# Designs tried in a protein design chat: VH-VL binders against p78833. Part 6

Target 1, 198 residues: p78833
Amino acid sequence: MSFPASTHVYIAKIIGKKGEGDKILDLLSKVNEHVLKSEPFTKTYYFARDAKNPDYIFGLELYDSKEVLENSHKTSNPFLAFANYLTSTHAPLAEPLQLLNFKVVDGHLDKDNLGPDAKDYVLYTEYTGDSATLKQQLTVNPKADTSLIIHSLDDPSLYAVVTRYSKSGIEPGPAEISGATSVSQQVIYSGVGFLNRP
Below, E stands for the ipSAE of ESMFold2; O stands for the ipSAE of OpenDDE; V2 stands for 0.75 times the mean of E and O plus 0.25 times the DockQ between their complexes.

## First folded at step 1 (VH-VL)

Design Z4 (framework fv_zagotenemab)
Fold by ESMFold2-Fast, scan of step 1:
Structure Z4 (fold): chain C 198 residues (1-198), chain A 120 residues (1-120), chain B 112 residues (1-112)
Amino acid sequence: as target 1 above (198 residues)
Amino acid sequence: EVQLVQSGAEVKKPGESLKISCKGSGYSFTSYWIEWVRQMPGKGLEWMGEIYPGDSYTKYEKNFKGQVTISADKSISTAYLQWSSLKASDTAMYYCARQEYWFSGAFDIWGQGTLVTVSS
Amino acid sequence: EIVLTQSPGTLSLSPGERATLSCRSSQSLVYSSGNTYLHWYQQKPGQAPRLLIYGASSRATGIPDRFSGSGSGTDFTLTISRLEPEDFAVYYCQQYGSYPLTFGGGTKVEIK
C-alpha cells in the first residue's frame, strides 16, 4: 500500500487503574461511532486490551494529516468527553497517558472482514537504535494481515512495527537488529474501532 | 498420504467460462493456504494468488485480480480457479500447491497440473 | 516487487559433475525468526515442480543429500554435489518475503 506523505500516526498507551479498562473502552466506543460517521479522513482508529493487563488499552490511530487530528478529531464532543474523564478528579489512570507521534515508513493494513477470533492478535514492537540501521533492516512482513513500520517524529532513534496475524497461529517474533533494543507488546485483536476504515 | 488432485485438461474457445478444481486429501484442508501458479508454454512459474480455505480469504497478484476468481468449498476440501471469459493468452498449465505457512512458507505439496488450451 | 535473478540460464554438464546454481534477490530475505524465506524447486519436463530446499538451506523430506542450499540476505546458491541422470531438470528459486510471491526465471541443467 501507499500512504500520503502527510499521514500522521498516534500510538496511545492508556494504563487504567484496576477495573477501569471497561469504562475506558466504553468511552472510546462512543468516540469510534463519531469517527466512523463524521471523520472520513481517519484511516485507522483501533483500541484494544494488552494481553497481560486488561486495564492497559493500546491505541493505533492513522490520520490523513495532523490537521485532521487537530481540527476534527480533538474538537469532537465524544473525544472531549473521553479526555475529560481521563483528567477528572476520579483519576482513572494508573500512569500518565502516553501519546506517541509517528510517521509511516512502509507497510499495509488489514483489508476487510475483520472480526474477533480466539487466535487473532496484534503485535506492537518498539526499536531503539541507530536510525539508518533500523530504516534499512526493518521490513514489511508479507504474511501478516497488517504489517506497518513507523518512525517517531519526536525521537529519531525510535521505530515501531505493528503486525497482525489472523490465520497463522504463529508469530515470527520481532526482527533482531544488532545494536538495537526492542520491547514488544501483544494486544488482543478484539476491541473498539477498525484497523482499516470500512 | 497428503496430496492435491486437479481436474483434467480443458480445451476451450475465447469468451467461454471455465472453472478448474484442486482437491486436497490426507490433511486438514482448512489449515493450509492453497496457492495457484501459472506456467505458460515454454515459460517459467508465475504466482497468481492464494486462498485460505478456512474462511475463503484470498490474495491475488495484481495482474490476475479481475481476470480470475479463486474460491474454495471446505465441505469437499476443494479449491477453484475460475474465468468468466477466457482469452487465447490464458493458454497455460495451472498448478495448485499447498503452502506450509506455519513454519517455512514453502509450497511443499503440488497438484499434477491442469492444462488449459484456449483457441478458436 | 522482489525480483529474483537466476544464473546461468542454462548449465551444460555431464553426470558425476558438480552443479552450482545462483539466485540473487533485489531485497534481503532474512526476517525476525532468523529464517530466510527463499526456497528451491525442481521441475522435470511434463511434471509439476517439487520442493527441494526451504529456508535457503533445509532439505525437504525425501530429498537426497547431494542437494544443498546456502546463502543469506540477497545471494543464494543451490549445489548438486554429483549429478545423477534424474537431476537434469529446470530449477527455480522462490521467495515469500514480500507480496507478490515471485519465482526466479529458472536455470536449466542439461546433459553436455
Scores: ipSAE 0.000, ipTM 0.442, lowest interface PAE 18.9, mean pLDDT 84

Design Z5 (framework fv_zagotenemab)
Fold by ESMFold2-Fast, scan of step 1:
Structure Z5 (fold): chain C 198 residues (1-198), chain A 121 residues (1-121), chain B 112 residues (1-112)
Amino acid sequence: as target 1 above (198 residues)
Amino acid sequence: EVQLVQSGAEVKKPGESLKISCKGSGYSFTSYWIEWVRQMPGKGLEWMGEIYPGDSDTKYEKNFKGQVTISADKSISTAYLQWSSLKASDTAMYYCARGYDLFTGSYFDYWGQGTLVTVSS
Amino acid sequence: EIVLTQSPGTLSLSPGERATLSCRSSQSLLHSSGYNYLHWYQQKPGQAPRLLIYGASSRATGIPDRFSGSGSGTDFTLTISRLEPEDFAVYYCQQYGSSPLTFGGGTKVEIK
């Protein structure tokens, strides 16, 4: 599938203190409800737990443009409640919030939504290396339900890939990329939101 | 912190039914697979099957399919291994373990203490 | 099914010595990504197994640095650089590069 050239991607890394994951996801669930009803230019709004740390919330967000993010999403009441909680004197975060800016390179999103109770999982893989080589070697996986290649706007050496596969006993590891100087992968599941707007 | 606590030892006769349990605590129970492993006396480890408690999706090793039933009750964070009719050859230590790492192939980072099942006449 | 062969079956050593344990796979466990789907566990008498190494070479949380894993494809090694009294145990390798998940037969490291 195609994406508008203006498409803006956020990768969110929200690491809560012990027990904060539930509250963070609850607030994000309310944001998601508002996004579905009132933000038609948000294509992906997905937040879920890291498989190794339930207080680590991963987010994938796709907006048709940065203006949609700035003028609609960031000014909504549920978003402000979420943002106010993270910056409150309660100090729920174990580490500073990361919101990483990306642009779509290539790919496709699920025709069917993942959903909060889906057994399906998402793999998030970061590749660091020579930008031209990574762009050439990273290819969309036609066997994945979601296969999205994104390029950091903040760090030209950073590419990331988001994939979704049905649950199975054997899952593929990250693709071998000769231009990569580092590779890291996260397993993400059990969350709220959608990979492709219903 | 993370714990898997299994039910106590069982002594049974051939033909009897049995259901043993594995209760998870200290983590999101619905976000990890529960693995079942058998160890016969004096022998090595045998994978029996697994369950994903979030939707009760199961996978069995072929030699255990139809011989045992794996289930879970996510409301009480407990997985189960069940026999409808025990055989003397079912005498073994049964372990549950937490599994799920998709990029290195599944590994078992936390284990229950084991349930010893003895089947004899 | 993928068969894992561990050798030796029994390794008799004294505290302070280096232990080298082998695990051979009937098929390559190396994914195109560079990861090997091979993990190592320790089991002491009367206890549940404990994860030592995952992905052939990554040490699990809380595992002392005297334990190391190496190898790729079909030939893997677990090394204990200097045996402590608590290290005398049975060690198992495990794969999930192909269904069904299988364990090796184990190597017993016993005191001489």
Scores: ipSAE 0.005, ipTM 0.460, lowest interface PAE 15.4, mean pLDDT 84

Design Z6 (framework fv_zagotenemab)
Fold by ESMFold2-Fast, scan of step 1:
Structure Z6 (fold): chain C 198 residues (1-198), chain A 121 residues (1-121), chain B 112 residues (1-112)
Amino acid sequence: as target 1 above (198 residues)
Amino acid sequence: EVQLVQSGAEVKKPGESLKISCKGSGYSFTDYWIEWVRQMPGKGLEWMGEIYPGDSDTKYEKNFKGQVTISADKSISTAYLQWSSLKASDTAMYYCARSPYYWGDYAMDVWGQGTLVTVSS
Amino acid sequence: EIVLTQSPGTLSLSPGERATLSCRSSQSLVYSSGNTYLHWYQQKPGQAPRLLIYGASSRATGIPDRFSGSGSGTDFTLTISRLEPEDFAVYYCQQYDSSPYTFGGGTKVEIK
C-alpha cells in the first residue's frame, strides 16, 4: 500500500478526568459518523481507550493532506462540538490536549476495515534517537493487521509505530532499537472509528 | 530444540478422506503461523495456506480453498491439513513450516520433514 | 498476486565454479524502511527446504559465507561464489510481502 506524499498523520492524546472517557468517546462517535459520511479524504479515524486508564483516549488520524485536516475536518460541526466540550468551563481534561504531527514513512493499514473492538490489540510505540538509525531499523510487519511507521514533523528524532493484531492472546512487545529510547502505550477495548476507510 | 514433526507417509485411494499433522515443539506455538506448502512429484514449491493456532484463523491460496481444510489444536501444539475426498492429483509431498506472527524477518526458518501422500487406484 | 520468475531453470556447472541465480518479481518488494521480504531456500533431493537468505541479503544461521544475496525492487540474485559438492540442489526464491506468499519456479544447479 502506498500513501500520498502529502499524507498528514495526527496523534491525539486526550487525558480526561475521572469518568470523562465515556463522554469524550460519545462526542468522537458523532465526529466519526460525519467523517465516514462526509470526509472522503480522511483515511484513518481511530480512537480507543488506554489499557491502564479508561479516561485516556488515544487517537490515530490519517488525512490525505494538511489541508483536509485544517479546512474539512476542523471546520465540521461535530468536531467543533467536541472541541468546545474539551475547552469548556467544565474543564473535562486532566492534562492539556496533546496533538502530534507526523508523516508516513512506511506500512499498511487494516485491510479488512475491522476497526477497534474489545478483541483488538493495538500497540503505539514512540522511539527517540538518531533519525537515520530509526529509519533503517524500524520495519513493517506483513503479518500484522496494521503496521504503520511514522516520523514526527516537529521533532526529527521522534518516530512512532502503530501495530494492530486482531488475534486474541497475542500481545507482542515493542521492537528494541539499539541506541534509542522507547515508550509504549497499549490501547484496548471498544473504541470509535476505523483504521482503514471502507 | 525447535522442531516441527509431521505424520508419516500415506497411501490412499481416490474418494478417501485423510488428515495429516504437523506438531511443533521447543517454542511457543502461538507466536507463529503454520504454513502449508505442496510439492507435486518433480515440481516446485506451492504455498497452500496458513493458520494462526491462537485463534485458528486461516488464509488459503485461492486454488486450494475448498479443496483442503487447515486446522490447529494449540493445546497439543499441532496443525492439520485435511481432505474430505482425495483425488489422484493430490499425490504430492506436503510440508509444514513456521513463520513469525510479529516482529522479525518473517521467513520460514523451521520446516517439517514432509508427509508423502500417494493417491492411486 | 505477486509472481516470481526464476532464471535459468537449470544451471550446469562444475565444483569450484561461481553460480549466479536470478529471481524477478512482478511488483516492487522494497519498502522505504529498507526492508525487503524476499527469501531464498535450498532443497536437496529427498529433503525439506532449508532457509539460506532472508531479507534479500542476510544469511540464515549456519549458512556458509560462499552464499550471498543481493538486489532490490524487482530484481534479486543469489550467488554461490565457489560451488561445493553439497551445493548441487534446487534453489527457490519466495516473497513474504503480501498474501498469497508465492515461490519462484526454482533453479536446479546440477553437476556438468
Scores: ipSAE 0.007, ipTM 0.570, lowest interface PAE 10.4, mean pLDDT 86

Design Z7 (framework fv_zagotenemab)
Fold by ESMFold2-Fast, scan of step 1:
Structure Z7 (fold): chain C 198 residues (1-198), chain A 122 residues (1-122), chain B 112 residues (1-112)
Amino acid sequence: as target 1 above (198 residues)
Amino acid sequence: EVQLVQSGAEVKKPGESLKISCKGSGYSFTSYWIEWVRQMPGKGLEWMGEIYPGDSDTKYEKNFKGQVTISADKSISTAYLQWSSLKASDTAMYYCARLTYIWGSDRYFDYWGQGTLVTVSS
Amino acid sequence: EIVLTQSPGTLSLSPGERATLSCRSSQSLVHSSGNTYLHWYQQKPGQAPRLLIYGASSRATGIPDRFSGSGSGTDFTLTISRLEPEDFAVYYCQQYGSSPLTFGGGTKVEIK
């Protein structure tokens, strides 16, 4: 699988207050419906709960270009309803919404256009260290259904890896990279969206 | 309202098995860790371990690993603490509590069960 | 493991007086996120503990404003201004900034 050089990746970290996860995912399901129907240049639109905290939601978004995100996605009515809820006086977030900008270094997405499934294992790992070392040492996992290596557009020392496994009992830990600090988050398929556009 | 209701007091002899319960209500039981805490007579609070009922993932304090088993049945919103063979040193009040855990924010026990008194004597 | 040391072990006071309880950690409790995972619980005789203060200084729902928490790093304080009869209890600090989770030994606030 190949990605346009202009591909823009967003990692969303949505830290809801206790009990807010369901409402946030409900709003995101409406955004996802619009994305599937009306945003053909969005390759991935995937949001799922943290494995241990149901109100912490991880998002992975791939757009053919930054212009798709800015001019198509962010101007849609369902997205505006979602964004307005997060910034409302109700204050549903424990922390401000984080959107991290990345580009694709290497990898592939699900071959079968699968959406979220509770049986799947997803791991997101951030690596901080020497950029040249991380670029050389991080490798695509051919056994994973999705295996993405992404590089921060805002912080050259930051790389991240997203892997998905569709078989139960396959839960490999993050790759160990000498001289780099890593932080991992396990995500289960209990959410909305798609990893590879049908 | 959020409630954790524990099973009643137990009087047992050394070598007997025991399983005590903690039933949650008023919230999504599968979405919160359940904590187990021991308090020996006249002593302080001692963390034993925890379970996430959504996937039955467990963590134990090292001194309780192998001494006790923590489990949960999400179909009836109940967590369990179990001994295969009780000792006199297991005599204590046992509490369950709910962990509020927000990634990058905070982690604390917001609701507690009323406690189960376990007395082990010959 | 992180050891929490509470002092004094027993504090004897009369209603209306101010109580100051100390909790010292063997290492800093400030998480890399900037949050401090130090909490205070109250236990009355024959009752389950209840949450008073979380994150060193945030008062839990339903807790009177005479209870306040302060401190950072390794030194933390629970203050009860103007003790009421119902405040005579054992107070425990707890950390979950580092695994394993630990409790302090408790401070008993008793009537003089």
Scores: ipSAE 0.000, ipTM 0.458, lowest interface PAE 13.4, mean pLDDT 83

Design Z8 (framework fv_zagotenemab)
Fold by ESMFold2-Fast, scan of step 1:
Structure Z8 (fold): chain C 198 residues (1-198), chain A 117 residues (1-117), chain B 112 residues (1-112)
Amino acid sequence: as target 1 above (198 residues)
Amino acid sequence: EVQLVQSGAEVKKPGESLKISCKGSGYSFTSYWIEWVRQMPGKGLEWMGEIYPGDSDTKYEKNFKGQVTISADKSISTAYLQWSSLKASDTAMYYCARDFYGSLDYWGQGTLVTVSS
Amino acid sequence: EIVLTQSPGTLSLSPGERATLSCRSSQSLLYSSGYNYLHWYQQKPGQAPRLLIYGASSRATGIPDRFSGSGSGTDFTLTISRLEPEDFAVYYCQQYGSWPLTFGGGTKVEIK
């Protein structure tokens, strides 16, 4: 599998106050409905709960270009409803929204769509270190259903890896990379959206 | 209203088996980890392990792995902690609790287990 | 595993006084999300623990504003601005920034 050179990757970290996760996912489910039906150039639109915190919503978004994100996605009615809720006087977020910009280095996405009974593990690991070293040492896992290596557009020392296995009971650990520090690890169960457009 | 209700106190002899329960209500039981915590008489809190009832994924603290079994039945929103052979050193209060933000936001009332000859 | 050290072990105070409880972590509990995976509990004799503060500084539902949490990374503090009779209890800090989940040894706040 290959990605257009213009592919824009968005990592969203949406940390809601206690009990807000359900409302945030409900709004994102409506956005996903619109993306699936009306935004054909969105390759990945996936939001899931952190394994330990049901109010922490992790997002992985792949757009064929930044223009798809800016001109199609961000102008949609469901997206505006979602964005307006997050910035409302209700103040549903426990901490400031994190939206991180990446480019694809290498990898592949699985062909399976998530269903209502999805039990899949998604592992998200951030690596900080020498850019040349990380680019050389981070490798795609050919046995994973999804194995994606991405490089920050805002911080050249930051790389991240997304790995998914469709089989329950497999818990991939983050690879140790010489000369780099692993910044965070996220293990996520089920979600809304799709890792690879059906 | 979120509640975790645990089974009643148990008095057992060494070598006997035991299974205690923790029933959740007022929330989506399959969407939160359930934690098991031991408190020996007059001592502090010790994490034993956890289960995600949606898929029965379990994690154990190293010293409790192989000593106890954690399970859940999502059809009745109940988690379990089980011993195949009790020891006097298992005498303690056992709590279940719901995980949120890595924190334990709702707790069961506790099950006192006394193991003596 | 991450070790949490609470101090003092026992704090003897009178009603109306300010209580300051410390919890120190062997490694940072601040993650890239900006969230500290450090939480505080109150346990009264014969009762289950009760969540007071989550994420180092957020009060749990129903907790009076005299309770506050502060700190980040490895050094955390629970403050009770003016002790009420019902506040004399054992207090525990807890982390789950890294497996396994661990508790501090507790600080007993007792009447002087």
Scores: ipSAE 0.005, ipTM 0.458, lowest interface PAE 15.8, mean pLDDT 84

## First folded at step 2 (VH-VL; framework fv_patritumab)

Design P2a (at its last look DockQ between E and O 0.03; V2 from the best seeds 0.00; counts 0 for: pae E 16.2 > 2, placed apart)
Fold by OpenDDE, look of step 2:
Structure P2a (fold): chain C 198 residues (1-198), chain A 119 residues (1-119), chain B 113 residues (1-113)
Amino acid sequence: as target 1 above (198 residues)
Amino acid sequence: QVQLQQWGAGLLKPSETLSLTCAVYGGSFSGYYWSWIRQPPGKGLEWIGEIYHSGSTNYNPSLKSRVTISVETSKNQFSLKLSSVTAADTAVYYCARGDYLWGSYFDYWGRGTLVTVSS
Amino acid sequence: DIEMTQSPDSLAVSLGERATINCRSSQSVLYSSNNKNYLAWYQQNPGQPPKLLIYWASTRESGVPDRFSGSGSGTDFTLTISSLQAEDVAVYYCQQYYSYPLTFGQGTKVEIK
């Protein structure tokens, strides 16, 4: 599994108020329907919940380019409905929306095409430190069904790793890198979205 | 129309650091990937690396240990530094713009800067 | 790295005749998701930077004459000049932008026979 150099990775961190998670995911489900039908340029559209907070929605999105994200995906009616809800007077967010831009450094999403499952162990880890050090030390885990290394387009000192073990009881912690700080988040597939096109 | 203007020292001694700058005019600096590409005399093209307007970089592994590409967004400029140069680094160096859409093919180029490394 | 190999290294063609340049990649540059080939062709004149001719393997850049065309998919690509003109004497390069590092073919010199 390889990624074109133009692939754009979009990480969405949506922290809803108590009880808002379901509504957010419902809207994202509608967006996903549109993505499946009308957005062949969307490689990945995967949403999960934080393992500790069901109202914390994590999104992993991969697009053929930044352009199609900005001018196609974000202009779709379902997406606009979703965006309008987040910015509505209802104010469903407990914290400001975080939208992060990345590029793929290395890795794979679903090497055996098993698809996402709620039983998957999924860990998202952000590393902050010297770019050269991180780039050198971060490596793909061939044993994981998903092992994706991404580099931030917003902060050169920021890398992230997505690790997934499909329907597995394996729950490894993040790799420690000398000279870097890390923050990990375990997430659970919400039932919304896909890692690769079905 | 987009124009890339580049400048820097063209004569270096071994072990010195190559330093070039490229300025972008007539177009948006954001939303594109900006690359450095070099061409030894009479030879082919070698991609050195690229930078996004935010400062995120990708380098050719063959040069990674010696290359630093930086950006100054306020001036719509990006720069190349290549340390510990040798005669093998003698080449015409081009700055170029990657496409806006889906890839890193290069639609706009600087005129090139000949950098000669000699003792 | 994806290695790009052009053939031939040099080509002499009579004016008005067809010139054909081949480019092979060591790995496929076809992206299954969008069915696009991440392959470009350039023309370079002496003392000038390369000029983009073709991208996505077959899409002609604006301002490029119709006599230039690109074809192929996966690992094998071809640049064709249907009727060689005097101004077409140059070195031509293919380039993949599918994966890092970005790589170019070694170039093909086109001359008039």
Scores: ipSAE 0.000, ipTM 0.538, lowest interface PAE 11.3, mean pLDDT 92
Fold by ESMFold2, look of step 2:
Structure P2a (fold): chain C 198 residues (1-198), chain A 119 residues (1-119), chain B 113 residues (1-113)
Amino acid sequence: as target 1 above (198 residues)
Amino acid sequence: QVQLQQWGAGLLKPSETLSLTCAVYGGSFSGYYWSWIRQPPGKGLEWIGEIYHSGSTNYNPSLKSRVTISVETSKNQFSLKLSSVTAADTAVYYCARGDYLWGSYFDYWGRGTLVTVSS
Amino acid sequence: DIEMTQSPDSLAVSLGERATINCRSSQSVLYSSNNKNYLAWYQQNPGQPPKLLIYWASTRESGVPDRFSGSGSGTDFTLTISSLQAEDVAVYYCQQYYSYPLTFGQGTKVEIK
């Protein structure tokens, strides 16, 4: 399955202080409601908790273009309410919000249109290394329910991979790439968001 | 394209309150931090503070007892008040857009307003 | 506060030659989670506001000529003008946006020799 060349990917890393994850996700659920109703240009809007810390929120977002992300999504009232909470004097974040910009290299988001499930095994891996090597060696896994390869718009040496398995007993580690370093994060679907528009 | 237009009185006496306004055109007001930055004649740049559309502010600790930044979201405007001015507050004052949600580097700047505080 | 120190304060370079400006922060501006350096460079011509040249230490802003490049990581950063042009005569500032308060270097004046 191909993606339009203009597709813009956000990886959101929202590191909440202890006890903040539920409120962050509640606000994101309101953004998701608006996305479903009013943003046909938002093709993926998926939020998950870190498997080790439920207050650390991971986001995978796909937009038709950077323009619609900046001019339409980020200007919506539910997004502004979410952003206002994060920047409020309550100070709910343990670390500054990270919004990482990527383009799609290859892959698929929900192969059999099963939808996300909290029982899915989901792994997000960042690879840093020689760009030509990473481009050559990172491959789509056609047996995964999600297998998405993305390349940073800000750092040519950075690639990332999102894999998801809904089948029981499949817990693969990240692919090893000679000469590259990697950092992996297992995440658990939060109940907020979608992979393919319903 | 984003344009920042700023205005306010440029000549003040000691103890008065500096008041400047910046209006944002040609782009989104929401989703960015809006900053005030000053530059005394012949000297470097000092970040004064910033505001988000919600009214949430961050101020330079060196100035926070005297500074108030406000937003009028319906007009896409934000303003600076600096109380109890002295000659040391003489500077060109700039409004600027922070490119990232948490305030960051400044990709668009107003033209600047010279504020002179008489001695 | 993170103090930003530039060197030299003033630099004279012949047209077409390389200009190198250094910036040092009093503590690291590298954020480990995204591996980004929260450092920007600005150019300021007389009577004009600063103009953004570089962000994330090495990313050129749109419309900035290729002769401008940024490098470095952690606490030590460099702005390089590979072939000085007449319009590059200006004051250059580095700026960290890792932590509040946001702070700038004292500036480096680049002149034609």
Scores: ipSAE 0.000, ipTM 0.460, lowest interface PAE 16.2, mean pLDDT 88
ESMFold2 (binder alone), look of step 2: mean pLDDT 93; pTM 0.957

